# VHH binders against q330m9, part 40

Target 1, 357 residues: q330m9
Amino acid sequence: AEQEPKELLEMSTDTERLLEENDLRPLWEVEKDFGNQFGGFEADIWKWEDIQASIDAIERDVPIADLPPGFQRRVAVPVNTGYRNAISNTIYVGVQTVSPGETAPAHRHGANALRFTIDGSEDMKTVVAGEEFPMRDNDLITTPQWEWHDHVNDGDETAAWLDVLDLPLVLDSLNARNTFENHELDRQPVTKSQGYWESQYGRARPFEDTKEDGIPGPFEGNCAATPPYRFSWKDTLQTLRQRAENDDPDPHDGYSLSYVNPATGQPPLFPTMSFRAQLLQEETDPHFHNAVDAYFVIEGEGATHVGDDVLEWSERDIFVIPPDEIHHHDPDGEAILLGMTDRPVFEAFNFYAEAEP
Short names: E, the ipSAE of ESMFold2; O, the ipSAE of OpenDDE; V2, 0.75 times the mean of E and O plus 0.25 times the DockQ between their complexes.

## First folded at step 21 (VHH; framework vhh_7zox_3)

Design w04 (at its last look DockQ between E and O 0.02; V2 from the best seeds 0.00; counts 0 for: pae E 14.6 > 2, placed apart)
Fold by OpenDDE, look of step 21:
Parts: structure tokens; C-alpha cells; sequence
Structure w04 (fold): chain B 357 residues (1-357), chain A 124 residues (1-124)
């Protein structure tokens, strides 16, 4: 938010020079400038109809083959008004489509990525770390940092999914570089059978040949690595229904499931992002927190109140709630949302805060 | 292509009534909130009224109790019944496809499409 100009305290020329020569600034000037880098973060919603129209238009105008190496991906990107690079300064969401016979070429990057399938099929695959993962409707598939990944559509219908990455956090908020590499081939070699990665992190696990719990690539850290993994919607929905039938809802989030890190069995899924499926049947109670919440509407319709704003959403819409805004959901009937949050970033630093008004 | 076509404007005396209509096409009308906004000569755009996809309504203070917004989803039509019109209601009225709206101190709407507008003139 643009702070109103405060009266500047006058300093002597000598003091100003001294500060400038030593790359120093007085606190009151610095304080004024803090938080203004990404101004204008607003609650916002992107309607599926508009997203679809946009992605279709992109497809018409720009053949995937004409895109530069490493960027042969057709994606419509929701951008916040104040932050024009993504839905927030920490989370990137894109809607990607791959037409029949098309391939999004293999590459890898330091950023964490997630795919949530909107329109999928058995013949649509995201290949991650040598395994072909089918992309069925509402499947959630992790693309961990520095793992080779490509997308191939051998089906007869156009596939669509959400790309969710922590790119804004790294590139803009932390102003760091994202390590990126193109594969020499458009398609990486398939070296694992389907189900391989799941078998590494199930209840029954290999005794001797367990993959070392390490961070892929040149990276170091103290967080558990996220493995390549497919969360089937079938299983997720079953679990979600079990919760709805047997448990009490969270007053703010309804019946919620966390997509946990298969390696740890706990949230967060990524060190930088958590994901949850939320089943809403009733209006929720208002709360606020300093984390960002982005949502994809899997099923249903309703509205989210954010401060004095109302976001009316329906199936496949995307909307975002800024930090520190009082908000609650009001579903019209039953709705299921995919929630995406940067909460883990704050938790990692003991900065997460949540309250009721 | 998204199209919004307003009609029903005209010249009316103070205290009179008008009913505006807006016919929508090129999108799923029933899934969108719709708003009426107006622009008076020499003034900025002013939010007038909103109706949600579910039928909830909101009004600017300046028109509350005098104007009524409604919709017919089967006809893809938005309406604005304007009663007890005042000279200050003189403006071009626009139908707007709305996806966000705010009821705070600063009543605003966000929309991505609007019609050509219809002129409403209230004069003795």
C-alpha cells in the first residue's frame, strides 16, 4: 500500500553525505519504503471462462514450436494488479495446456513445482524423474526441484492443468536466481516404471534400496526433500469424504486435507508451499493470517468475503486472498477447493500468525 | 465475443421513472455478478448497483431506496428500475460484467466488460 507522504525530517548536508557515502539510510526513510516494492496486492479472482478464452487465444496466435527453448509451454498466468508477474509475490499459478501430440520439452529448475490436473486423461503424462505419471482429472503431481520433467500428450484431447511454483519467492521476493537447465532431448528417458516413486514412500517401503533422503541437485538445506509423487484424486476424494462423514469441520477451512510430504508424512508438501483440499458445506468463520491463500475451485460455487470485497467463484475459477485480510468462505451448497499457501515460509522463520477478528 | 447492450434510457422529468435493460451475450450470464455504473458529465465513473449470480443486491447510498436491480438469467438480461429520479441521476448508464465488488467506504466494482451505455437525462 502506498504510504501517504510523511514529512521528511531535515538533515544537514554533511549527514546526508555521510549516510550516502556509506550506503546508509535513516530508519524513518527506510521504514517508509518497506513494503512498497510489491504494492497493490489485492484480493482478486480470475474466471475460468476468461482463462479459457485467453489460453485458446494464445494457442491460436503462438504455436508451441515457435516458443523459445525452455519455454515451449502454453500458459495463461493470472497476475495480481499490484504484482504483475504472478498471483502473489510468493506463489506462481499458471494454467497450461498441451494439445494432442504436443510435448512440453524436458527441463529442470531449482524452483518447486506442482501440477494440478484440470482436464486430463490416461494418455496425458507428466514425466518426472524418469517416471511417467498419468494426469487424470484433479490429480496432483509434484515436480520437485532439480528433477527432470516434461509433459507429453498422446491423447486425443487437449490437456489442461495448474502450474504452481515458488518462483516469485525466489526470483522477486528474495531476489535470487533460479537455476534452470534444458534437457538435451525433448523427452527425457523413461527409466522408471509407473508406480516406482510411490513405492518408495508407501507404508511398505524397500528395506535396502531406499532412495537417500537428499535434496536433488546442487542445493543445501535443512528441510525434507519432496519426492516425485502423484496424489490421485480418487484417493484424495475418498479421504476427504471420510473426513466429512466422521470428523468436525475446521471453522475456517471446512473439511480439509493436507497434501503431505510423502517422505515425512507431514506438511508442508514443499518447504515453501502447502496444499490442501477443502470441502465446504457451510459458511465458514472469518479469520486472517499473514500468509497468502490462493485457491482453485475444483467443484461447486460460492463466494469468499475478503474485507469489504466479495469474490464470487465457480468451478475452475482461481482467486487469491492477500495477507492480513479478514476473510471467510460462503459456499452455495457443497464446494471443493484446492488451497495453496506460502504458510510454510513463515513457519520456517517463526513468523506465521493467525487470528480471529 | 462478449456483448452487453443497454437500452431504456431517455429524457424524464424529476420524480419520474425509467427502466433500463441490458442484454448479455457471448458468456455464461448466470455465473457472473452484474453491475450498473454511471458516468455523469464531467465526473468519473460511479458504481450504482450490483447483483450477484445468486441474486444478492447492493446499492450506492445515492440510489438506495429508489433504484432496484434485478436479473433474468433465462433471458440473459439485467434490469435497473429507477424511481423518483433526480437531476443528479443524469448520466450515461453502463451495464458491466462484474467479478469483484466492494461495499466499503469506497464502493467499487471490478469488471472486464461493459456496454456502450444508455443516456439517462432527468430534467424539467
Amino acid sequence: as target 1 above (357 residues)
Amino acid sequence: DVQLVESGGGLVQPGGSLRLSCVASGFTFSTYAMSWVRQAPGKGLEWVSVISSGGSTGYADSVKGRFAISRDNAKNTLYLQMNRLKPEDTAVYYCARTYTYKYGSEKTVKFDYAGQGTQVTVSS
Scores: ipSAE 0.020, ipTM 0.400, lowest interface PAE 6.1, mean pLDDT 90
Fold by ESMFold2, look of step 21:
Structure w04 (fold): chain B 357 residues (1-357), chain A 124 residues (1-124)
Amino acid sequence: as target 1 above (357 residues)
Amino acid sequence: DVQLVESGGGLVQPGGSLRLSCVASGFTFSTYAMSWVRQAPGKGLEWVSVISSGGSTGYADSVKGRFAISRDNAKNTLYLQMNRLKPEDTAVYYCARTYTYKYGSEKTVKFDYAGQGTQVTVSS
């Protein structure tokens, strides 16, 4: 019979004890455990109707005022079978709601974060770094590393948005337990008029020969910090339509726009995650890559084939494609997706790869 | 578990023909590119041919015009028709599951699974 190397190796009880006493393990045991700590990541989909029903149940059962101080956030979190804290081992996605008159209290953290508005209004705002940003449907608003942010609903309807953060990397992989702080106030002071951050990082902007370029908080790094910024859906959609009229689609991703870091004008938006708006008008070609793709359906409906699975999606569904799974999209007519990926991590390691079957 | 089982090898005279088969199981055959590779006695592996999931084919210069790769997705089977065989075609032939990787503008073919092989011997 074929013998595994471990079956051919015999350790005495004394050797096992010596290893255990010194917090040592033989390499062949360690090698077997690599890549299995989180279980297998699977393709999966969370249908909006199920998400909505779950949020409604949370809202009914857990009034936000009853949550512990600093945790008064009503969020339903899509979780993967292989990593029960998030949609993947690198990307966290949550669906958060704030009812009329409520505030999700101010805090800051080292994790990179954005908010993608699902049900918004002029009177629903994310307040970050002193500016109120109205959360209109499909706007993307950054809440950068170590900047104070809170969410305020002065409207008359419950608001909902998508939270996207690199929490699994920051908290679980890097063991960075000290990167979170609650503000003393539930609502941070508003110190800037609306439009301030756009004025600093828009296409025409002040020139500052003394402008600060440091990384926020106690952190250091080589990437330009991501500023507070709102990418309006109106402008994003207009640009996406212009691409569709004038350009050829990418065979795998359709017509896409990158949500770039406004400070550099270049992707990625965060050092750890890239985001795209992707317009699909036809079935895409199959491929796979070693980075995770997660998606939120902005408009339309269709299917994504992942290996032997078919994920049938419609507006506001969330789905995930694990690494190394062959996949392609087949929209029913036209669809627009928000694409989310940890590809920047792989690029920073010189480790990104993709393939076609 | 991925399995690839080659068959159809044997002894043949120069100028003769053989048809190799490879039955696949344990994965969705229709979605993968597949290749034939061979190893002559005392030599390294040599790529012979590839067929994509969509049916596009490629051949090594040494076999172009003589060999034809094909697939039957309903039977999970890969084929290699070998015509006008030469003594230099003597080798163990392996069926391999294939990925085409893009590095910048270049494509590279890599294999992650191969079968046990089937012997082809061409001699007088």
Scores: ipSAE 0.000, ipTM 0.283, lowest interface PAE 14.6, mean pLDDT 85
ESMFold2 (binder alone), look of step 21: mean pLDDT 82; pTM 0.824

Design w05 (at its last look DockQ between E and O 0.02; V2 from the best seeds 0.00; counts 0 for: pae E 25.8 > 2, placed apart)
Fold by OpenDDE, look of step 21:
Structure w05 (fold): chain B 357 residues (1-357), chain A 124 residues (1-124)
Amino acid sequence: as target 1 above (357 residues)
Amino acid sequence: DVQLVESGGGLVQPGGSLRLSCVASGFTFSTYAMSWVRQAPGKGLEWVSVIYSGGSTGYADSVKGRFAISRDNAKNTLYLQMNRLKPEDTAVYYCARTWTYKSGFEKTVKFDYAGQGTQVTVSS
């Protein structure tokens, strides 16, 4: 009787029980489950028309005052099919609007946040760490962890911007809690004049170490803190144009500028997220990496090839490229993209990898 | 429930004045822009004036220099002082909770709530 080869991986009931009682699993079972926590992360694109329609609908249906305390914000959130909390498991992107006269109440949180202004004005302010930052079109403003921040629109037009946070990384991927606190007031006191934070990190800096070089709040770490800072689009664009005029493009990213941490003068902007402005004039070469790339189209139109998919994008569209997917950009004319990536997370562990097919 | 109640309308002679009031309830009045809009007989809705939470104001060209919008947040009340009234100002006037949205190069003003209106008639 040829004993049918016992399926090599059958364990006795006793062994199974032993493992279960001790919260142990065999490797082969665990390996099967690795990477399956968030299924369905796919390349995807959110068209501005749809985003706008959604925001308009939210605005119509939900008075900001009726929103729960701490969440008095109207935001349309692009969500991936398999991960329905954000655009990726590491990066949250939302499109937030604040109408004239509205205030998004002051709060702070452990998560790092960035605002990229889509529609702004001089009279739209994000108040961060006691300073009023004007939100002009395409301005990028940091909201560091545990800094009080609120948004006030004293203008006559609805402001819109991207909220970018590392919330998914903390809450879902690392399964940690995010600290959150509401301010006693809807609007934090303005204690700094405009330009204060910039003055701390310019070419000419105060001699006196007034730099609270410490990580705000209850947090500890070995990374440089990101200060409150406004990257003006005017300056950014000027620099980007200089690069396009005088330098060679990166074969994958075109003419790219990194939003560097003002404290260090180097990327990444946040320990968890890096941001770049990319000017594309030609089709880029394909590559892949284990980091997530999310994009906002600042200007222009084109397409991004991701595996077998083609994401056709135009101005103000948002799209995401999953890890390990071969991708390249094909602009129709000149285009400028805001790139958002979790690359720093991988680099922090010496685990970032990029390759060409 | 959001409620807006207009008052102060009436019959006035050309060159006269009226002051309209609108009492708001059911929402945080001070955090919203408010507008006056009007609808004349046989015509569409016309935006008249807006006041934002910060106090900034805007006016239609047709009423600029004659009308003044104001608000009292403590009373949840919107006002429209109308001076030098003209027959063409005859309309039902509505106060409206206002949203302004920028889409690209286009500015859109939206109204999500309005009252029942108050009739203003300017006639010799």
Scores: ipSAE 0.007, ipTM 0.226, lowest interface PAE 11.9, mean pLDDT 90
Fold by ESMFold2, look of step 21:
Structure w05 (fold): chain B 357 residues (1-357), chain A 124 residues (1-124)
Amino acid sequence: as target 1 above (357 residues)
Amino acid sequence: DVQLVESGGGLVQPGGSLRLSCVASGFTFSTYAMSWVRQAPGKGLEWVSVIYSGGSTGYADSVKGRFAISRDNAKNTLYLQMNRLKPEDTAVYYCARTWTYKSGFEKTVKFDYAGQGTQVTVSS
């Protein structure tokens, strides 16, 4: 053997220049680089006291009205080490606030979004597609694709909520444009009675409404559009309690409820993301999967073991479990989590995989 | 600037019909609720009808069953079909951009812009 294996893989400088001049690379060079666009994706946790301190600082420094159009939202964004713009490469989570008398101005966009209320009241509203939705603690309110939405705080205390979107998937992974439109008015007109959107699903309907309604805006697709909808915490918690009294828990998830698309009665809530409420009363069994799990602690405290790491959480903490990491939850007594996952993306590509160690 | 231009008013005999139009410009028409309001001689403004961005409608009791509000979002135009007109329908009719909000179970209609009006006179 005259040459070593490494020498056989090296190209002449003429060949290297020819490839470079034509914007080409040999497969074996590009194959080594797959999956290295960002740094390592890690399990991580954001404690509510640190989030709250940061939000208070932003509120002192930044009136909503002074922000540029399209960005008139005060939001603190959990950011993963491996993906600098969001909690994961597919899911954006932000903690947004609106101070007394302020309005987060109306806009609409192509990305689906929801609001999970952290600090709300009867006088704090999200207005979606013409209906005012009161924001009570732990309510989940959809602000779906291409529907007008704004947030209005007529109360006397700052309101806060989670803002959850699939923007990293759309903008960075798919390299697609997120279509935006700012409303001419800061507060969209209220054109629907409270309860209108809820009344349109799960009940008898006008004959013409049983046909496919299409997807709002310039978009097309194969999934039923997600409507504006409020999932009240009162009803969700009641259902969790009924499950706990009547059913066996899932070994990995405890007692869980999926926030379904009201138009289909089935998960996922959005084509790109699923959401669930999980009541944990005992330590769960380990498993792993290739979809991301992100969590907000609705009630209680405990720990989540991710590989060799332990994430110790309490009420209102946010944490994330990267793909393929063995994990399980160990509540201290009873806890309830909001789970957020990009699993629907994996299922749409026939890529979802889950296993036990 | 927001502009609302009403037309289609005129003199009509009792029992007759009339169709009002309102062409909107300067705002995204399809995203707003729109109303007709009227002012009879020597009276205050009276709400007549509303159509919401989603297409549902509401009517004052005095016109329910006789008037029909509609919109054509492609033409930025609001309509009011008025049938079985009565002398008490005599008024200047205004097209108004509308906010509707609810506090508890009460609905409130607020108007922020109105047109110049079109005169409807019901007389023999």
Scores: ipSAE 0.000, ipTM 0.090, lowest interface PAE 25.8, mean pLDDT 83
ESMFold2 (binder alone), look of step 21: mean pLDDT 83; pTM 0.823

Design w06 (at its last look DockQ between E and O 0.60; V2 from the best seeds 0.00; counts 0 for: pae E 6.2 > 2)
Fold by OpenDDE, look of step 21:
Structure w06 (fold): chain B 357 residues (1-357), chain A 124 residues (1-124)
Amino acid sequence: as target 1 above (357 residues)
Amino acid sequence: DVQLVESGGGLVQPGGSLRLSCVASGFTFSYYAMSWVRQAPGKGLEWVSVISSGGSTGYADSVKGRFAISRDNAKNTLYLQMNRLKPEDTAVYYCARTYTYKSGSERYVKFDYAGQGTQVTVSS
């Protein structure tokens, strides 16, 4: 939480010099500046109409081939008022489109990424780690760190999806570099048949440990790697409906499913981000937590109360809830949301906190 | 059901004072911003004052320095202390549950519930 500025105590010139010469600051000065690097993180909502208009405009004005190497992608990026690089300081969300016959060229990066398909088809493919994944509506596909990936639309309709990455966490919050590499080809070689990666992490698995255990690339860590994986909406929705029919809802999140790491069978999906499908049928109870919640409205309409603010959302809208804000959802009928959170980052350090007002 | 019940209105001479109260029920009062609005005869609704759930206050220019909005969450009650009343303050005063919303780059205030109102008449 941003602290109110405190009046600075006066120190002698000698003391000030001593501190400055040694790159030291008194606590009260440091405390004043803590948490103020990114100001103005507010609850916000981006309407699909505006997003669509924007991405269409980008398509009109900028040929994909004229975009910078590695960034030959048309993406409209929701940016928070106080943080102009992304929806939050930890999570990046973009709406990307690929027109018929277009290719977003192959590259890889250290950041974790996933795609959530808004408008897809069987002929729209995201190629990840040598496998072509069809991008059907509401499919969620992981693009793990340092895996080659490209997007190819061999269909006759424009494809659209969410790009979700932990880029802000790495680049801005941690002020680290994002390792990036372009492939020599626009399209990576397809070396795996469809279903290959899924077959590695199903209930029936190969007897021989063909699994490359570990983080690909130059990275090290103590978390389980996220594999390339496609979560079909068909299966997800079926499971979600089963939950709604047979279980009690969470008072805050409704009927919720976690996209778990296929390697572990547990959340988080990524070490830095968790994803949920949430079915809401009734108004939820208010709570607050120090994690960021970003949402994409898969279907339905309603409102989310955040403090004194109300975010009125409809299908395909994107909205974000800042940390420590009391919030609850009020669906108009039934709604399904994709929830995106940086909660795992806090949990990793025993810093996650949640409470009711 | 959400209910708001205003009281404390009456007839007062110019320069006088009144204290309005609004008792809320049917919702968690402490979670909502609350406003006072008024409607003079033949005129539209005029926003008077707002207090956020956190206690931050705002006032219309016409009442700044004369009116004070406050709340007691334990009693689910909203108050409006009106001092130095003027004939132009004559109106029906309503308390209203308040929320803010963003449309584009602009922020707006909405009222979803209001009470029956209380009459304030300032006259010599």
Scores: ipSAE 0.360, ipTM 0.724, lowest interface PAE 1.4, mean pLDDT 91
Fold by ESMFold2, look of step 21:
Structure w06 (fold): chain B 357 residues (1-357), chain A 124 residues (1-124)
Amino acid sequence: as target 1 above (357 residues)
Amino acid sequence: DVQLVESGGGLVQPGGSLRLSCVASGFTFSYYAMSWVRQAPGKGLEWVSVISSGGSTGYADSVKGRFAISRDNAKNTLYLQMNRLKPEDTAVYYCARTYTYKSGSERYVKFDYAGQGTQVTVSS
């Protein structure tokens, strides 16, 4: 009697009960389940108009000022259908607003975070590790692991920014408890003069030949800590323009630059996430890789082809490309994107892979 | 240069079967979703079926359970097996390269290329 291999792997009900009673599974069942514990992530896009309308609705319906300190946040979170709490299983993206006269109260946490300013002003500020940083349009400001940070809008217009954190990786995949603390005050004291953190990482900078480098808080590791730092849009855009004038574009990414860790001068910005500014002037070549790419549209409009889908984007839209999907960008004229990726995780474990179709 | 060439149409009695084929060239067939659409005499285009690049399938209610879409990526060929044909299935059938466009919450399907069509006539 000829048998299909799957029929040969079927067990009696008594054997099934014995394994179940002892919390055991045969190898061939376990192997089949690897890589299938969560639904697949889908390519998707969130339009700024819908995000803003949703935040406005939250403002009308939720008395945020009455919530406990540290939870007074007006945030809309893009969620992927395959992982319901965030844009991906490794990266969290949120759009937060602070109305005139409001403060997003001071706190700190173990997750790595940054803020990318969408609607800033001279009077919208974040205090990070004792220094007050202005939040101007398209500035990128790190709020490193376990450093106090708050956001204060002393202006007359609502401010908005993008929150990007490695929360899903840290909390859900690594099963770490959320290490989170509210400051006693909503606005932390300013203890450093303006420019202090930048001065630590300039081309001319303080130098100490010391072996003592610490990771903030209760955490330990062997990577250099990411410092508080503001990457100004003016400098970023100038660099992109220099690249466009002098270099050939990357076939897949256009004219790009990396927001490096200022302490090392090297990517990635965080051990878990890399960030790039990408100037696109023409259709890119298709490729695929096993890291997730998420994008915020800084300027311009266009489309991104992802497998069977085409994501049509314009200024301030957010979109995501799942792992292993063939994709390329087709800008309408010129566009500038903020790219966000968990590629550093894959590289740290020698798992990163990329190919062309 | 993208080309899609349908074949396999013809005259068939009600209750009969036909198998349509569509040979693709000028692009990497395995990377694209493909659809069958049809146009009955004097009517507009009607979506019939889709198969994704990964092989998942969808059908219009009017053909569900009677038609089966498939693809052979090695031969760059899309198929439509049509069973239990009815007179209302009479139409020109086109194969089309298919994308799902997403603009926020709005979803719509576009066909960027289609063939010249093959006539299917179901008549007693």
Scores: ipSAE 0.074, ipTM 0.625, lowest interface PAE 6.2, mean pLDDT 85
ESMFold2 (binder alone), look of step 21: mean pLDDT 84; pTM 0.834

